VH-VL binders against NAD kinase (nadK). Designs and how they scored, part 195

Target 1, 268 residues: NAD kinase (nadK), of Syntrophomonas wolfei subsp. wolfei (q0aze0)
Amino acid sequence: MKIILVNNRFKENTEKKAQEIAGQLSALNVEVIIDNGLDEPYAGTVDFIMVLGGDGTMLRAARRYGQRAIPVLGVNMGTVGFLSNIEINELAEYLPLILREEYSLEARMMLEVAVFQQQSLLTRVFCLNELLLRSNSPRMLSFALEISGQKLEPYRGDGLIVSTTTGSTAYSLSAGGPIADPQLDAFIVTPVASHIINKRPLVVSPEREISLHLLEEREAIIGIDGQIKMDFGAENRVLIKRAPHPLLMVNLKAKPFFTSIDRSLQRQ
Below, E stands for the ipSAE of ESMFold2; O stands for the ipSAE of OpenDDE; V2 stands for 0.75 times the mean of E and O plus 0.25 times the DockQ between their complexes.

## First folded at step 13 (VH-VL)

Design BB98 (from Y14 with heavy chain D61N; framework fv_oberotatug; at its last look DockQ between E and O 0.67; V2 from the best seeds 0.00; counts 0 for: pae E 2.9 > 2)
Fold by ESMFold2, look of step 14:
Structure BB98 (fold): chain C 268 residues (1-268), chain A 123 residues (1-123), chain B 107 residues (1-107)
Amino acid sequence: as target 1 above (268 residues)
Amino acid sequence: EVQLVESGGGLVKPGGSLRLSCAASGFTFSNAWMSWVRQAPGKGLEWVGRIKSKIDGGTTNYAAPVQGRFTISRDDSKNTLYLQMNSLKTEDTAVYYCTTHPRYGYFLAFDIWGQGTLVTVSS
Amino acid sequence: DVQMTQSPSSLSASVGDRVTITCRASQSISRYLSWYQQRPGKAPNLLIYKASNLESGVPSRFSGSGSGTDFTLTISTLQPEDFATYYCQQSYDRPWTFGQGTKVEIK
């Protein structure tokens, strides 16, 4: 069996723990590749991905490996988040299930984001939470949204979020979008500081294709999961659709999503 | 109400075949991992085999005494689990229980059980 | 195969007694141990999973402990409905095996 251990090299306690776990797994004849963010994603075949850390580390793992249909387990290292399943001090007791593949999977929809300059593909990225189109100046954006070829009235404002249901509790929520059950597949389209009052958040079928482009020259950016930024101008267009593969999250413990929402919202 | 109801038991001669059914209600059958467990008269419990949900791969595993003779299948549209029993032997005489594993958190314990159906293999 | 041995094979006790049943695995099974109750003529019911976790709806007088090879089920104050046979079961490695059972008879 071959696994990838994903950690964050800027958190020294996670790096030390990753080395310890790698040693323990190697003693069990498990081949381990450590991904601490320094190198290109491992390109070879693996059976399992173990993410040591919080939601940010999971988002990076999802972007790097989410399209490879490999089971991904989030292991909490003391950081409270939405995407971990077990605690690090429980890992030893769950190892028999992991090594014998006696676990269940939950599919989480991902976005496929393709950015074009005119007709040419510049880049293609995948994300778990959201794409953000945002102004990069004090001036508003004027931009067009198309859903499966259907042109909506132009948007004016700071930008737009196209989120998965998993991303509904991230930036989309702060911008006024709904909280969605992460087991549903949908796009959530949330305006950011819209000048046009009748532009409400939309919940859109995952079968749709979403296109964005600017209607006038402005400095804008595309943000991906709050971790990647790209310049975006009037010569660009972005196409968003459901990624070919969901992130396959491993479930070893119950996830009390709905009770956690209530507690979290009382603090906002 | 959560319920598993086995049927199809009866008297069969050695070498014969029988198919057991387990009708499920009150829970999402298509998500469940399902097992058969048997109990010979006056004896203890013996795991027979398991089938995973289709979303988790739909794979089957069997105990050695039944490997190659028994086949577990499921029909999620009918909420029904099946056990096809071929080449039956007198030691297969038992009450056969349909049971579930929780998908999460139970370390493969058997949480929901049917009331069982008796299979008697005798000449 | 992991062999599970229960002790005693039977016992007799009065309502209100504390009852302890033990289960020994032929190899370490960590905490991959569950306990079941089977009343006469009925299907088994799950009592304990993960060696010590009480299943929902099971009375708190039931408790489990142990790890590795040695496990116990305790009924702190035996009730009339606790007349049954009790089974331990390992889920560490296939085939998943049961102990031979412990019959608890109410005096």
Scores: ipSAE 0.479, ipTM 0.784, lowest interface PAE 2.9, mean pLDDT 90
Fold by OpenDDE, look of step 14:
Structure BB98 (fold): chain C 268 residues (1-268), chain A 123 residues (1-123), chain B 107 residues (1-107)
Amino acid sequence: as target 1 above (268 residues)
Amino acid sequence: EVQLVESGGGLVKPGGSLRLSCAASGFTFSNAWMSWVRQAPGKGLEWVGRIKSKIDGGTTNYAAPVQGRFTISRDDSKNTLYLQMNSLKTEDTAVYYCTTHPRYGYFLAFDIWGQGTLVTVSS
Amino acid sequence: DVQMTQSPSSLSASVGDRVTITCRASQSISRYLSWYQQRPGKAPNLLIYKASNLESGVPSRFSGSGSGTDFTLTISTLQPEDFATYYCQQSYDRPWTFGQGTKVEIK
């Protein structure tokens, strides 16, 4: 068995824990790769991914490895979030289940985000939470939203979020989007400070495609999961689709999503 | 109501074959891991084998005494679990129970049981 | 294989009695231990999972404790319907194994 430990090198506690766990796994004849974000994603085949840290680390792991259909376990290390399944102090107890593959999987839809310059593809990324289009100035944006070729009325505001249901409890929520069942596949389209005060969030079928472009010569920014940033201008287009593969999140124990929402949100 | 109903038990000679069925109702069968557990007359319980859900790979595991002779399978469209028993031995005589492990929190226990079906292997 | 040993193999008790059954594993199984009740001529029923978690619908007079190698099932006040055979089962390692059972009989 080969396992990737994903941690954050900027968090010393996760680094130390990764080394400790690596040692433990090695003692059990498990091959371990540590990914602290410094290097490129490991390109070799692996059987399991263990994410040590909070939601941010999980998002990074999802972007790096989510398309590879590998089980991904979130191990919380003292943070509050929605993407961890067990606590670090529970790992020893659940390790036998991991090694014996006594766990279930939960498929979480990811976004496929393609950014174009005219007709040329600039970049394509997969992400677990959301794409954000926002103004890079104090001025509002004017941009066009198309859903499956249907042109909506132009948007005017600070920006727009296209989120997965997983991401519904992230930035989308702060922008006034609905909380969605993570077991549901859908797009959540949430306006950010729209000039139209009653502009409502949209829940969109995962079978549809979403496209965005600016209607004026303004500078904007594309953000992905709050971690990737790129410039976005009038000559750019963004196309958002359901990723061809979901993230396979490991479920070692039941975690009540809805009963813990208030507690989790109050701590953020 | 959640229910498991076994069928297919009976008398068979050593070396013979038998196929048991377990009909499930009242829960999402396709999401459940399923096991067979048997109990020889007047004896204790013995785990026979398990099959995972299709989402989780649908893989099977067996106890050593039945390894290579028994096969567990499932038809999710029919909400039915199967136990194909080949090369039966007298020591396979037992009541065979169908059991389930629901996806959320019950991987480690058998929370639902059928009433069992008796398999008698005798010359 | 992990061997599970229950004590006692049988006991006699009266309605209202406190009953304690012990299960010992041949090696540490953490808390991967379940308890089952089997009434005569019936299928087993899950009582406790993960050593101390009471299954839904099970009366609160049943409780489980322990970790590692030693586990205990307790019936605080024995009821007429509690006369049955009880089994512990480990799920730490395959094959999953049961104890030999403890028969609780009426005194």
Scores: ipSAE 0.807, ipTM 0.897, lowest interface PAE 0.7, mean pLDDT 93
Fold by ESMFold2-Fast, scan of step 13:
Structure BB98 (fold): chain C 268 residues (1-268), chain A 123 residues (1-123), chain B 107 residues (1-107)
Amino acid sequence: as target 1 above (268 residues)
Amino acid sequence: EVQLVESGGGLVKPGGSLRLSCAASGFTFSNAWMSWVRQAPGKGLEWVGRIKSKIDGGTTNYAAPVQGRFTISRDDSKNTLYLQMNSLKTEDTAVYYCTTHPRYGYFLAFDIWGQGTLVTVSS
Amino acid sequence: DVQMTQSPSSLSASVGDRVTITCRASQSISRYLSWYQQRPGKAPNLLIYKASNLESGVPSRFSGSGSGTDFTLTISTLQPEDFATYYCQQSYDRPWTFGQGTKVEIK
C-alpha cells in the first residue's frame, strides 16, 4: 500500500508530524511519499492520500490529486475547518480502518477552469472551492457572463465568484451567496460588490458551461481557491465546467454539515 | 422502532440453492453497511459476509468457506438485504442473522440484529 | 485469520455475583473488540464496542476493558436476565471472528 502525506512545509510542527507519521506507516510496511507542495505532484500509482493541516492544505491536495479518484482524508492539526474529518491525536486509533479500507467516501464536485488568449488555451486548472474574477486596481470591472451560450446583461462591480457547493461556505458566503449542501452538484455564481443592484447570486446546473471575459481594458486577476493568481485582461476568456471527476473524501467519523454551519454562523 | 426481519429459511438438500431476505425498518437502510452472521445448532457465531452502502461503493466481502457460493445483494428501494446461497453443504446448516454496522463510531460492531432464519441442509 | 479465545467456556454463578469473562486475540487488535450477549433462543445483542464503550440501553453493571491482545467483560452484580452466552468479536481485520462463547449458568 502506498500513501501520499500532504503537508505545508512552511508550518514547522506539520513537517515534524509528517515525518513521525511516515515512520509509523513505514513500520507497518506502507510506502510513504511526502508532498510539501514545493515539487511537482507525485505521478505514480497511489492508494490513499492523507492531508495533514487545515482547509488550505486540503484545497492544494484537491488541485494536485483530486482528478485521480484516490481517497483523500483530511487530518486536522489545530484550526477549525470544514474539510478535515479527524484530529491528529485520533489518527493512531483510526489507522486500522484506513489500512483495511473500512471507511465511507463522499464525492465532492470540482471545477475545471480553462483560460484562453483569444482561441489559444493558456492553462487548465482544477479547484474545489471557487474561481474569483476581481479587479486588481481601484477601478470597477465591466465584464460579460455567458451561461451555456446565453449572454446575460453586462456586470459592473468588483468581480464575480463561480463556486462549487463545497465552496458555498468559503468566499461565496462572504459575498452574499447561499449556503449549499456539499452533497449537491451545482455552480453558485455570486457577484462581488455589484454596482448593478439587480444582480443576484445564481444557482446553476453543473451541466452548464460558464464563460467570462472583460468588456473593457482593466487590470484584473483570476483567483483559484484563494491560492493561485493569474492575470486576466481583455484578450482573455475563461471557461468553467464541472470537472470530469469529483474529489473522493474519506469519512471515518460523522461530521454533520448543518450543525457545523449553524454553530459557525452563531459564533462571535 | 428499529427492526430487521429475516425470511426464506427452510430445508434444502446438499447441492441445492436458497435465497434469504432481510427486511429493514425504522432507520435509513440505504446508508447502512450490512452483514450476514450464522450460527450452527449449539455452536458459536460465524461471520458470513458483508455489503457496504451503494454510496460507499456497494462492495462485498465474504468469509472463505462461502466464497464463490454465496452472494450478498441489496435493494434500497425495498429496504431489503439478500443472501443467495448456492451449492449448499451440510456444514452450511445454521440460523442466519442479518446485522447492521453503523458507518461511524462503532468500529464495525454489529449494533442491530434480526431474529434469524433457520437453514437446514440435509439429505 | 485473527483467532479469538474465550475463557472460561462456561461458569456457574448466583444472582449478585461479580462475573469476569476473558478474551484473547492471536495478535494485537488495538481496541477493535466488541462484546455480545445471547439469551437462549434469541438473537445476539451488542453490549460493548471499541473494547470499553457501553451500548445505549445496556445496564451500567456491564463494563469492558483491555487493548492489544487481552480483554475482559465484567458484570458487577449478576441479575437473573444475565444468564446467557457471551461472545467477543474482533473487527481489526477480515474475516471478522468471534470467540467460542462463554455460557453463564445458574449455580
Scores: ipSAE 0.729, ipTM 0.885, lowest interface PAE 1.2, mean pLDDT 91
ESMFold2 (binder alone), look of step 14: mean pLDDT 92; pTM 0.946

Design BB99 (from Y14 with heavy chain D61Y; framework fv_oberotatug)
Fold by ESMFold2-Fast, scan of step 13:
Structure BB99 (fold): chain C 268 residues (1-268), chain A 123 residues (1-123), chain B 107 residues (1-107)
Amino acid sequence: as target 1 above (268 residues)
Amino acid sequence: EVQLVESGGGLVKPGGSLRLSCAASGFTFSNAWMSWVRQAPGKGLEWVGRIKSKIDGGTTYYAAPVQGRFTISRDDSKNTLYLQMNSLKTEDTAVYYCTTHPRYGYFLAFDIWGQGTLVTVSS
Amino acid sequence: DVQMTQSPSSLSASVGDRVTITCRASQSISRYLSWYQQRPGKAPNLLIYKASNLESGVPSRFSGSGSGTDFTLTISTLQPEDFATYYCQQSYDRPWTFGQGTKVEIK
């Protein structure tokens, strides 16, 4: 059995903890690869991915490995979050279930984001929460949104979010989007500070293709899961569609989504 | 009311085949992990094998004495678990129970049990 | 395979007695241990899961303890309905295995 340990080396001795866990797993005849984010993703075959950290670390793991159909477990290191299933102090007790594949899987849709310059593909990335288009200056953007070949009336504002249902409780929520059951597959399209009357969040089929481009020469950025930033100009177009594979999240214990989000919103 | 009801037991000759059914009601069967456990007359419990829910991969595992002879399957549309028993031996004589595992928190304990169905393998 | 050995194999007790049944695993199984009760002619029922957690609906006179290799089921005040055979079961490693059973009989 081969396991990737994904950690955030910059948080509270997580590098040392990853080494401790790797040693424990190696003693159990498990081959371990540590991914602290510095190198290219591990290219070989693996059986399981263990994410040591909060939601941000899980988002990075999902972008690097989410399309490989490998089970991914979030292990919380002390940060409150939605994407971990067990706490680090519970790991030793749950390890036998992990090693025997005695766990439930939950499929979470992902976005495939392709950025073009004219007809040329510049980059293709995957993400679990959302793509954000936003201005990088005080000027509002004017941009076009197209859904499965249907051109909507132009948008004018600070930007737009295209989110998965998992991302519905992240930046889309802050911009006025709905809370969605993560068991549903859908795109949530949420405007950011739109100046156009009646631009509302849209919930659309995950089989739709969403296209965005600027209508005026403005400086903008595309943000992926709040972690990747890339410049976006009038010469660029972005195409967003459902990724070929969902992230396969491991559940070792029940994590009640609705009571968790309700509690979180009460404390905001 | 949560229940499991086994059927299909009976007398069969050595080398014969028999299919057991387990009808589930009162819970979401399609999410359940299911096992067969047997008990020879006057003896203790012996785990036979299990099947996961389809969403969790639908994988099976069998105890060594039955590997290659028994097959566990499920029909979620009928809320029914099956045990196909081939090449039966006299030592397979037992009451066969179907049982379910909660997916979370129980560390693979068997929480719901049927009343069992008797399989007798003799000439 | 992980072998589970129960002690004693049988015991005689009276209503009101404290009864203790021990289960030993051939290797460490953490807390991957459950206890079951089986009355004559009936299906087993779950009493304790994860070594010490009382199943819903099970009377509080039942308790479990232990970790690693040594586990105990205790019935604090034996009742008439408690005369039955008790089984421990490990779920640490496949195949899942049961102890041989402990029969609690009337004196």
Scores: ipSAE 0.666, ipTM 0.850, lowest interface PAE 1.7, mean pLDDT 90

Design CC11 (from X16 with heavy chain A58T; framework fv_ixekizumab)
Fold by ESMFold2-Fast, scan of step 13:
Order: structure tokens, then C-alpha cells, then sequence
Structure CC11 (fold): chain C 268 residues (1-268), chain A 122 residues (1-122), chain B 112 residues (1-112)
């Protein structure tokens, strides 16, 4: 049995903790690969992925490994997030269940993002929360949005978010998007500071294709899960689709989404 | 508690197709693999294939290659097994069963349907 | 395909006496983490199969402690310490190490 341990190297003592856990797993004849985010993703076959950290570490793991149809468990190292299932001090108690495969899985849709320059593909990435198109200067953007070949009226503003339902509580929420049940598959299209007063968030079928391009030469960026940034100009277009595979999240104990988000919102 | 309820008995002619349903209640349908096992009269158990509902991925016994199709509808918590080009030797009781794991390997069958008798007249 | 072989194919036992059923696989069912992917089922006359033992030796919920599983790798045994009338039926072992999943031929247990 082979497990990848994904850790956040920028958190104190995470490498030391990852080594301790690797030692515990090796004592049980589990082969361990440590992924601290610096190198390319591990290319070999693996049976399970354990993410040591908060939601940010899970987002990185989802981008690197989410398309492989491998169970991914979020293990929180301190402050509880939305994407973790157990705490680090609970790991030893749950480890036998992990090895025996006695857990349930939850599918979370992902985005496939393809960025083109004219007709050539520049890059293809996957993400769990969202793609953000945003101005990289004080000037607002003018851009075109197409949904399954249907051309919408031009947008003017600071940008646009195309989100999964998992991402509904991330940047999309801050921009006025709805809170979505992560068990549902849908794209949420949320304008960022639109200059057009009645541009509303859209909830659309995950079978649709969404494309974006600039209508004027402007400095803009594409952001992926708040962690990757790339330049976006008028010569570029981006195509967003549902990724071929969902992220398979491990559920070892019940985590009530609605009561968690309700508590979070009442504290704001 | 989990329960698997299958569709009723069928009598089919050679060359036709049969589609048997298996409706799950209780628990989380998409979290576990659903398997199909048949038993010819007076004979042992034979695994036909399984589906991982959460991925829509299927795995078939090569003995049934090209004739068996397993599908799942998560909205109705129902799995289906369709067997085409029926022959007399396909007369059997067809069972659905839930694996205790999400994938088609490793799992033990903790819940079984009541079985569906399919009779293929010669 | 992994071939599963059961012995004996039939067994007649006086109530209260022990019974033993053997199951042999054509290749090892043991993973490096110490788990054997071998499971035992009982099919009572006119009923669906039911789980008895999983992962070689773990007893399923509701199964009496007179049933036990043992063995590792290629050789496995199901034992009933004191056979009762309700135990009549056909016993099957199944390997789940890899697909296609395969069953033994079955062992019919009858009361004398």
C-alpha cells in the first residue's frame, strides 16, 4: 500500500510532523511519498492521499492529484477548515479504518481550465474552488462571457469568478455569490464589482462550457484557487469545463456543512 | 439500515435483452460499489461485474464481455444490470450486492438484494 | 483470474459436532499491510447469500461466535465449533484481492 502525504512547508513544524507520520505508516508496511509542493507531483500509482494542513493545502493537493480518482483525506493541523475531516490528534485512532478502507467517499466537482493564446493551448489546469478573472491595474475590464455558445451582453467591472459548489464559500461568497450545497454539481458565475447594476450571479449546469476573453487591451490576471496567477491579455481566451473526474474526499466522521457555514456567517 | 430491493421476475426469449433494477435505501448510495452476481439453477455464484456509482466506472467479468452493461442513477439510488443477446444458459437468479468499500476490489458484500429470477425460454 | 477451490464440496454433520471447510486460492490474497481479501458467505435454502466472515477472520455483525475464520495467503479455513440445524446451506469463499471477483464452488452442509 502506498500513501502520499501532502504537507504545507510554509507552516512551522509541518515537515517534522510529516516525517513522524511517515515513520508510523512505514512501521505498518505502508510506503510513503512526501509532497511538500516544491517538486512535480508524484507520478507513480498510489492508494491514498493524506493532506496535512488547512484548506489551502487541500486545494493544492486537489490540483495536483484530484483527477486520479484516489481517496483524499484532509487532516487539520490546528484550526478547523471546511475541507478537513479529522484533526491531527485523531489520526492514530482512525488509521486502522484508513488501511481497511472502512470509510465513505464524497465526490466534489472540479474545474478544467484551458488557457489559449489565439488558437494554441498555453496551459491546462484543474481546480477545486474557482477561476478568477481580475484586472491587474486601476482600470476596469471589458470582457465577453459565453455559456455553451450563447454570447451574453458584455461585462464591465473588476472581474468575474467561475466557481464550483465547493468554491461557493470562498471568493464567490465575498463577491455576492450564493452558498451552494457542495453535494450539487453546478458552475456559479459571480461578477466582481460589476459597473452594470443588474449583473447577477448565475448558477448553470456543470455540462456547460464557459469561455472568457477581453474586449479591450487591458492588464488582467487569471487566478486559480487563490494560489496560481497568470497574465491574461486580449490575445488570450479561457475555456472552463467540468473536469473529467471529481475529487474523492474521505469521510471518516460526519461533518455538518450547513451548521458549520451558518456559525461562520453569524460571526461576521 | 441499508436495504436493496430488486425488480421482479422476468421471462425472456432467446436473443432479447433484460434489464434488472436494484434500488438502495438507507445509507449513502454513491459511497459504495454495487455488484451483480448470478446463480444458475443448482449451481454456484458467479460475479458479473460492479459499478462505482461515485465515478460512473464499471468493471466487468470478461466472460460477459459485450453483453453486460451496469449503470447507476444516483438521483434515484438505483443500479441496473442489462444483459443482451440472451441464451438459455443465462437462466439464473441475478443478485445485486453492496461492497463494503467504494471500489470494485477488496470489498465484502454486506447487503444483498432478494434476487431476480430471469428465465430464458429455449 | 484467481481460482478458488473449496473442499469438501459436501459435508454431513451431527448436531453439536464441529465442521471445517477449506478454501484455497491460486495466488496469495495477502497484502503487504497484513490484510487477506478472503470473505465467507452462507446461502440458506431459498435465500440470498449472507456475509459470515470478512478479511479472513473478522466475524460479520450478528454472526454467532461458533463461526471462525483462519488462514493467510493461499489457504483458508472456516470452522463451526458446534453445528446447529440453522447452519444448513451452501458455504462460499470469495476472493476480493482483484477483479474479476471469484467464488469457490460451494460446500453444502447437511444435518445427519
Amino acid sequence: as target 1 above (268 residues)
Amino acid sequence: QVQLVQSGAEVKKPGSSVKVSCKASGGTFSSYAIHWVRQAPGQGLEWMGGIIPILGKTDYNQRFKGRVTITADESTSTAYMELSSLRSEDTAVYYCARGHTWKTSHGYFDYWGQGTLVTVSS
Amino acid sequence: DIVMTQTPLSLSVTPGQPASISCRSSQSLLRDIGLNYLHWYLQKPGQSPQLLIYLGSDRASGVPDRFSGSGSGTDFTLKISRVEAEDVGVYYCMQALQTPLTFGQGTKLEIK
Scores: ipSAE 0.696, ipTM 0.838, lowest interface PAE 1.5, mean pLDDT 90

Design CC12 (from X16 with heavy chain G56D; framework fv_ixekizumab)
Fold by ESMFold2-Fast, scan of step 13:
Structure CC12 (fold): chain C 268 residues (1-268), chain A 122 residues (1-122), chain B 112 residues (1-112)
Amino acid sequence: as target 1 above (268 residues)
Amino acid sequence: QVQLVQSGAEVKKPGSSVKVSCKASGGTFSSYAIHWVRQAPGQGLEWMGGIIPILDKADYNQRFKGRVTITADESTSTAYMELSSLRSEDTAVYYCARGHTWKTSHGYFDYWGQGTLVTVSS
Amino acid sequence: DIVMTQTPLSLSVTPGQPASISCRSSQSLLRDIGLNYLHWYLQKPGQSPQLLIYLGSDRASGVPDRFSGSGSGTDFTLKISRVEAEDVGVYYCMQALQTPLTFGQGTKLEIK
């Protein structure tokens, strides 16, 4: 059995704890690969991925490994997040269940984002929360949105968010999008400071393809999960669709989404 | 409490196809593999295949040579087994069973359906 | 394919006496982490099979203490310490190390 431990070497205590856990797993004849985010993703086959950290570390793990159809467990190392399932001090209790494969899985849809220049593919990335198109200057963007070949009236504003249901509580929420049950598969399309009064968030089928391009030369960026930033100009087009595989999140303990979000919304 | 309920008995002619359903209740349907096992009269158990609902991927026993198709519909929590080009030797009780794990390997079958008798006669 | 061989194919036991069933695999079912992917099922007359023992030696929920599994690698044993009338049926071992999953041919247990 081979497990990847994903951690952030720049977070205090995380590197030492990852080494400690790797030692415990090795004592059980588990082969361990540690991924600190510095090198390319591990290319070999693995049975399980354990993410040590907060939601940001999970987003990175999802982009690197989410398309491999491998169970991913979020282990919280400090602050409570939405994407972790157990606390680090609970790991020893749950480790036998992990090794015996006695856990359930939740599928979380991911986005496939392909950025083109003319007809040439520049990059393809996957993400768990959202793609953000936004202006990188004081000037408003003018851009075209097309959904499954249907061309909408032009947008004018600061940008647009295309989110998964998991991402509904991230940037999309801040921009006025709805809170979505992460068990649903859907795209949430949320305008950012639209100049056009009737541009509302859209909830669309995950089978749809969404494309975006600028109608005027502007300084803009594409943001992925708040962690990757790419320049986007009038020569570029982005195509967004449902990723081939969902992220397979391990559920060792009940984590009630609705009570968690309710508590978060009531905090000052 | 998990329960698997299968469709009723079928009588089919040679050369036709049969599609047996297995409706799961309780638990999370997509989290676990659903397997199909058959038993000819007076014979032992034979694994036909299983499906991983969360990935919509099936594994088959090659003995059935492309005649078996296993599918799952997560919206109705129902797995299906379709067997085509039926022969008299396909007369058997067909069981669905839930593996304890999401994949088709390693699983122990913690819950079984009641079985569906398929009779192939001319 | 992994071949599973059970012995005996049938046995008759006086109530209260012990019974033992052997299951052998054509290759090791033991994973490096110490788990054996060998499971035992009981099919009572007219009923669906039911899980008795999983991962070589773990007793399934609701299964009486008189049932036990032992063995590792290629040689496994199911023991019933004190056979009762309700234990009548056909016992099957199954390997789950790899697909296709394969069953032993079954052992029929009868009461004298």
Scores: ipSAE 0.784, ipTM 0.897, lowest interface PAE 1.0, mean pLDDT 91

Design CC14 (from X16 with heavy chain T104S; framework fv_ixekizumab)
Fold by ESMFold2-Fast, scan of step 13:
Structure CC14 (fold): chain C 268 residues (1-268), chain A 122 residues (1-122), chain B 112 residues (1-112)
Amino acid sequence: as target 1 above (268 residues)
Amino acid sequence: QVQLVQSGAEVKKPGSSVKVSCKASGGTFSSYAIHWVRQAPGQGLEWMGGIIPILGKADYNQRFKGRVTITADESTSTAYMELSSLRSEDTAVYYCARGHTWKSSHGYFDYWGQGTLVTVSS
Amino acid sequence: DIVMTQTPLSLSVTPGQPASISCRSSQSLLRDIGLNYLHWYLQKPGQSPQLLIYLGSDRASGVPDRFSGSGSGTDFTLKISRVEAEDVGVYYCMQALQTPLTFGQGTKLEIK
């Protein structure tokens, strides 16, 4: 059995904790690969992925490994978040269930983002939460949104977010988007500070293709899960689709989404 | 708490196809593989294949070589097994069963359907 | 394919006496992490199979203590310490280490 341990090398004590857990797993004859974000993703086959950290570490793991259809468990290191299932101090009691595969899985849709310059593909990335298009200057953007060949009236404002349902509680929420049940598959398209009063968030089928391009020369960027940043100009186009595979999230204990989000919003 | 309920008995002619359904209730349907096992009259159990609903992918016993198709509809929590080019030797009780894990391998079958008798005769 | 061989294929037992069923695999079912992917099922007359023992030796929910599984690798045993009338049926071992999943031929247990 082979497990990847994903950790954040910049967070205090995470490297030491990852080594400690790797030793415990090795004692059970589990082969462990540690991914601290410095190297390319591990290229070999693995049976399970453990993410040691908060939501940011889970987003990185999802981008690196989410398309491989391998179970991913979020283990919280003390930071409140939505993507962790168990706490680090609970890991020892859940290890037998992990090894015996006695757990349930939740599928979380992911985005496939392809960025073009003219006819050439510049990059293709996957993400769990969202793509953000935003202005990189005080000037607002003018941009075109096309949904499955349907060309919408131009947008004017600071930008646009194309989010998964998992991402509905991230940047999309801050921009006025709806809170979505993460068990639903949908794109949530949320304008950022639109100057057009009736530009509202859209909830659309995950089977649709979404494309974006600038209508005027402006400085803009594309952000992926708040972790990857790319320059975006009038010669660029981005195409967003549902990724081929969902992220398979491990559920070892009940985590009721609606009561969790309700508490977070009430700051209880 | 988990229950698997299969469609009713079928009588089919040689060369036709049969599609048996298995509706799951009480648990998280997509989290677990659903397997199909058949039993000819007076004979033992034979694994036909299993579907991983969360990925929409199936694994098959090669003895059925292109004749069996296993699918799942997560919206109705229902798995299906279709067997084509039926022969009299395909007369059997067909069971669906839930593996304890999402994969086709490793699973122990913690819940079984009631079985569906398929009779192939002219 | 992994071949599963059960012995005996039939067994008649006086109530209250013990019964033992053996299951042999053509290759090891033991994974490096110490788990044996060998499971036992009971099919009572006219009923669907039901899980008795999983991962070699763990009793399924609701299964009486008189049932036990043992063995590792290629040789496994199901034991019933004191056979009761309700234990009548056909017992099957199944390997789940790899697809295709394969069953033993079955052992029919009857009361004398």
Scores: ipSAE 0.783, ipTM 0.899, lowest interface PAE 1.1, mean pLDDT 91

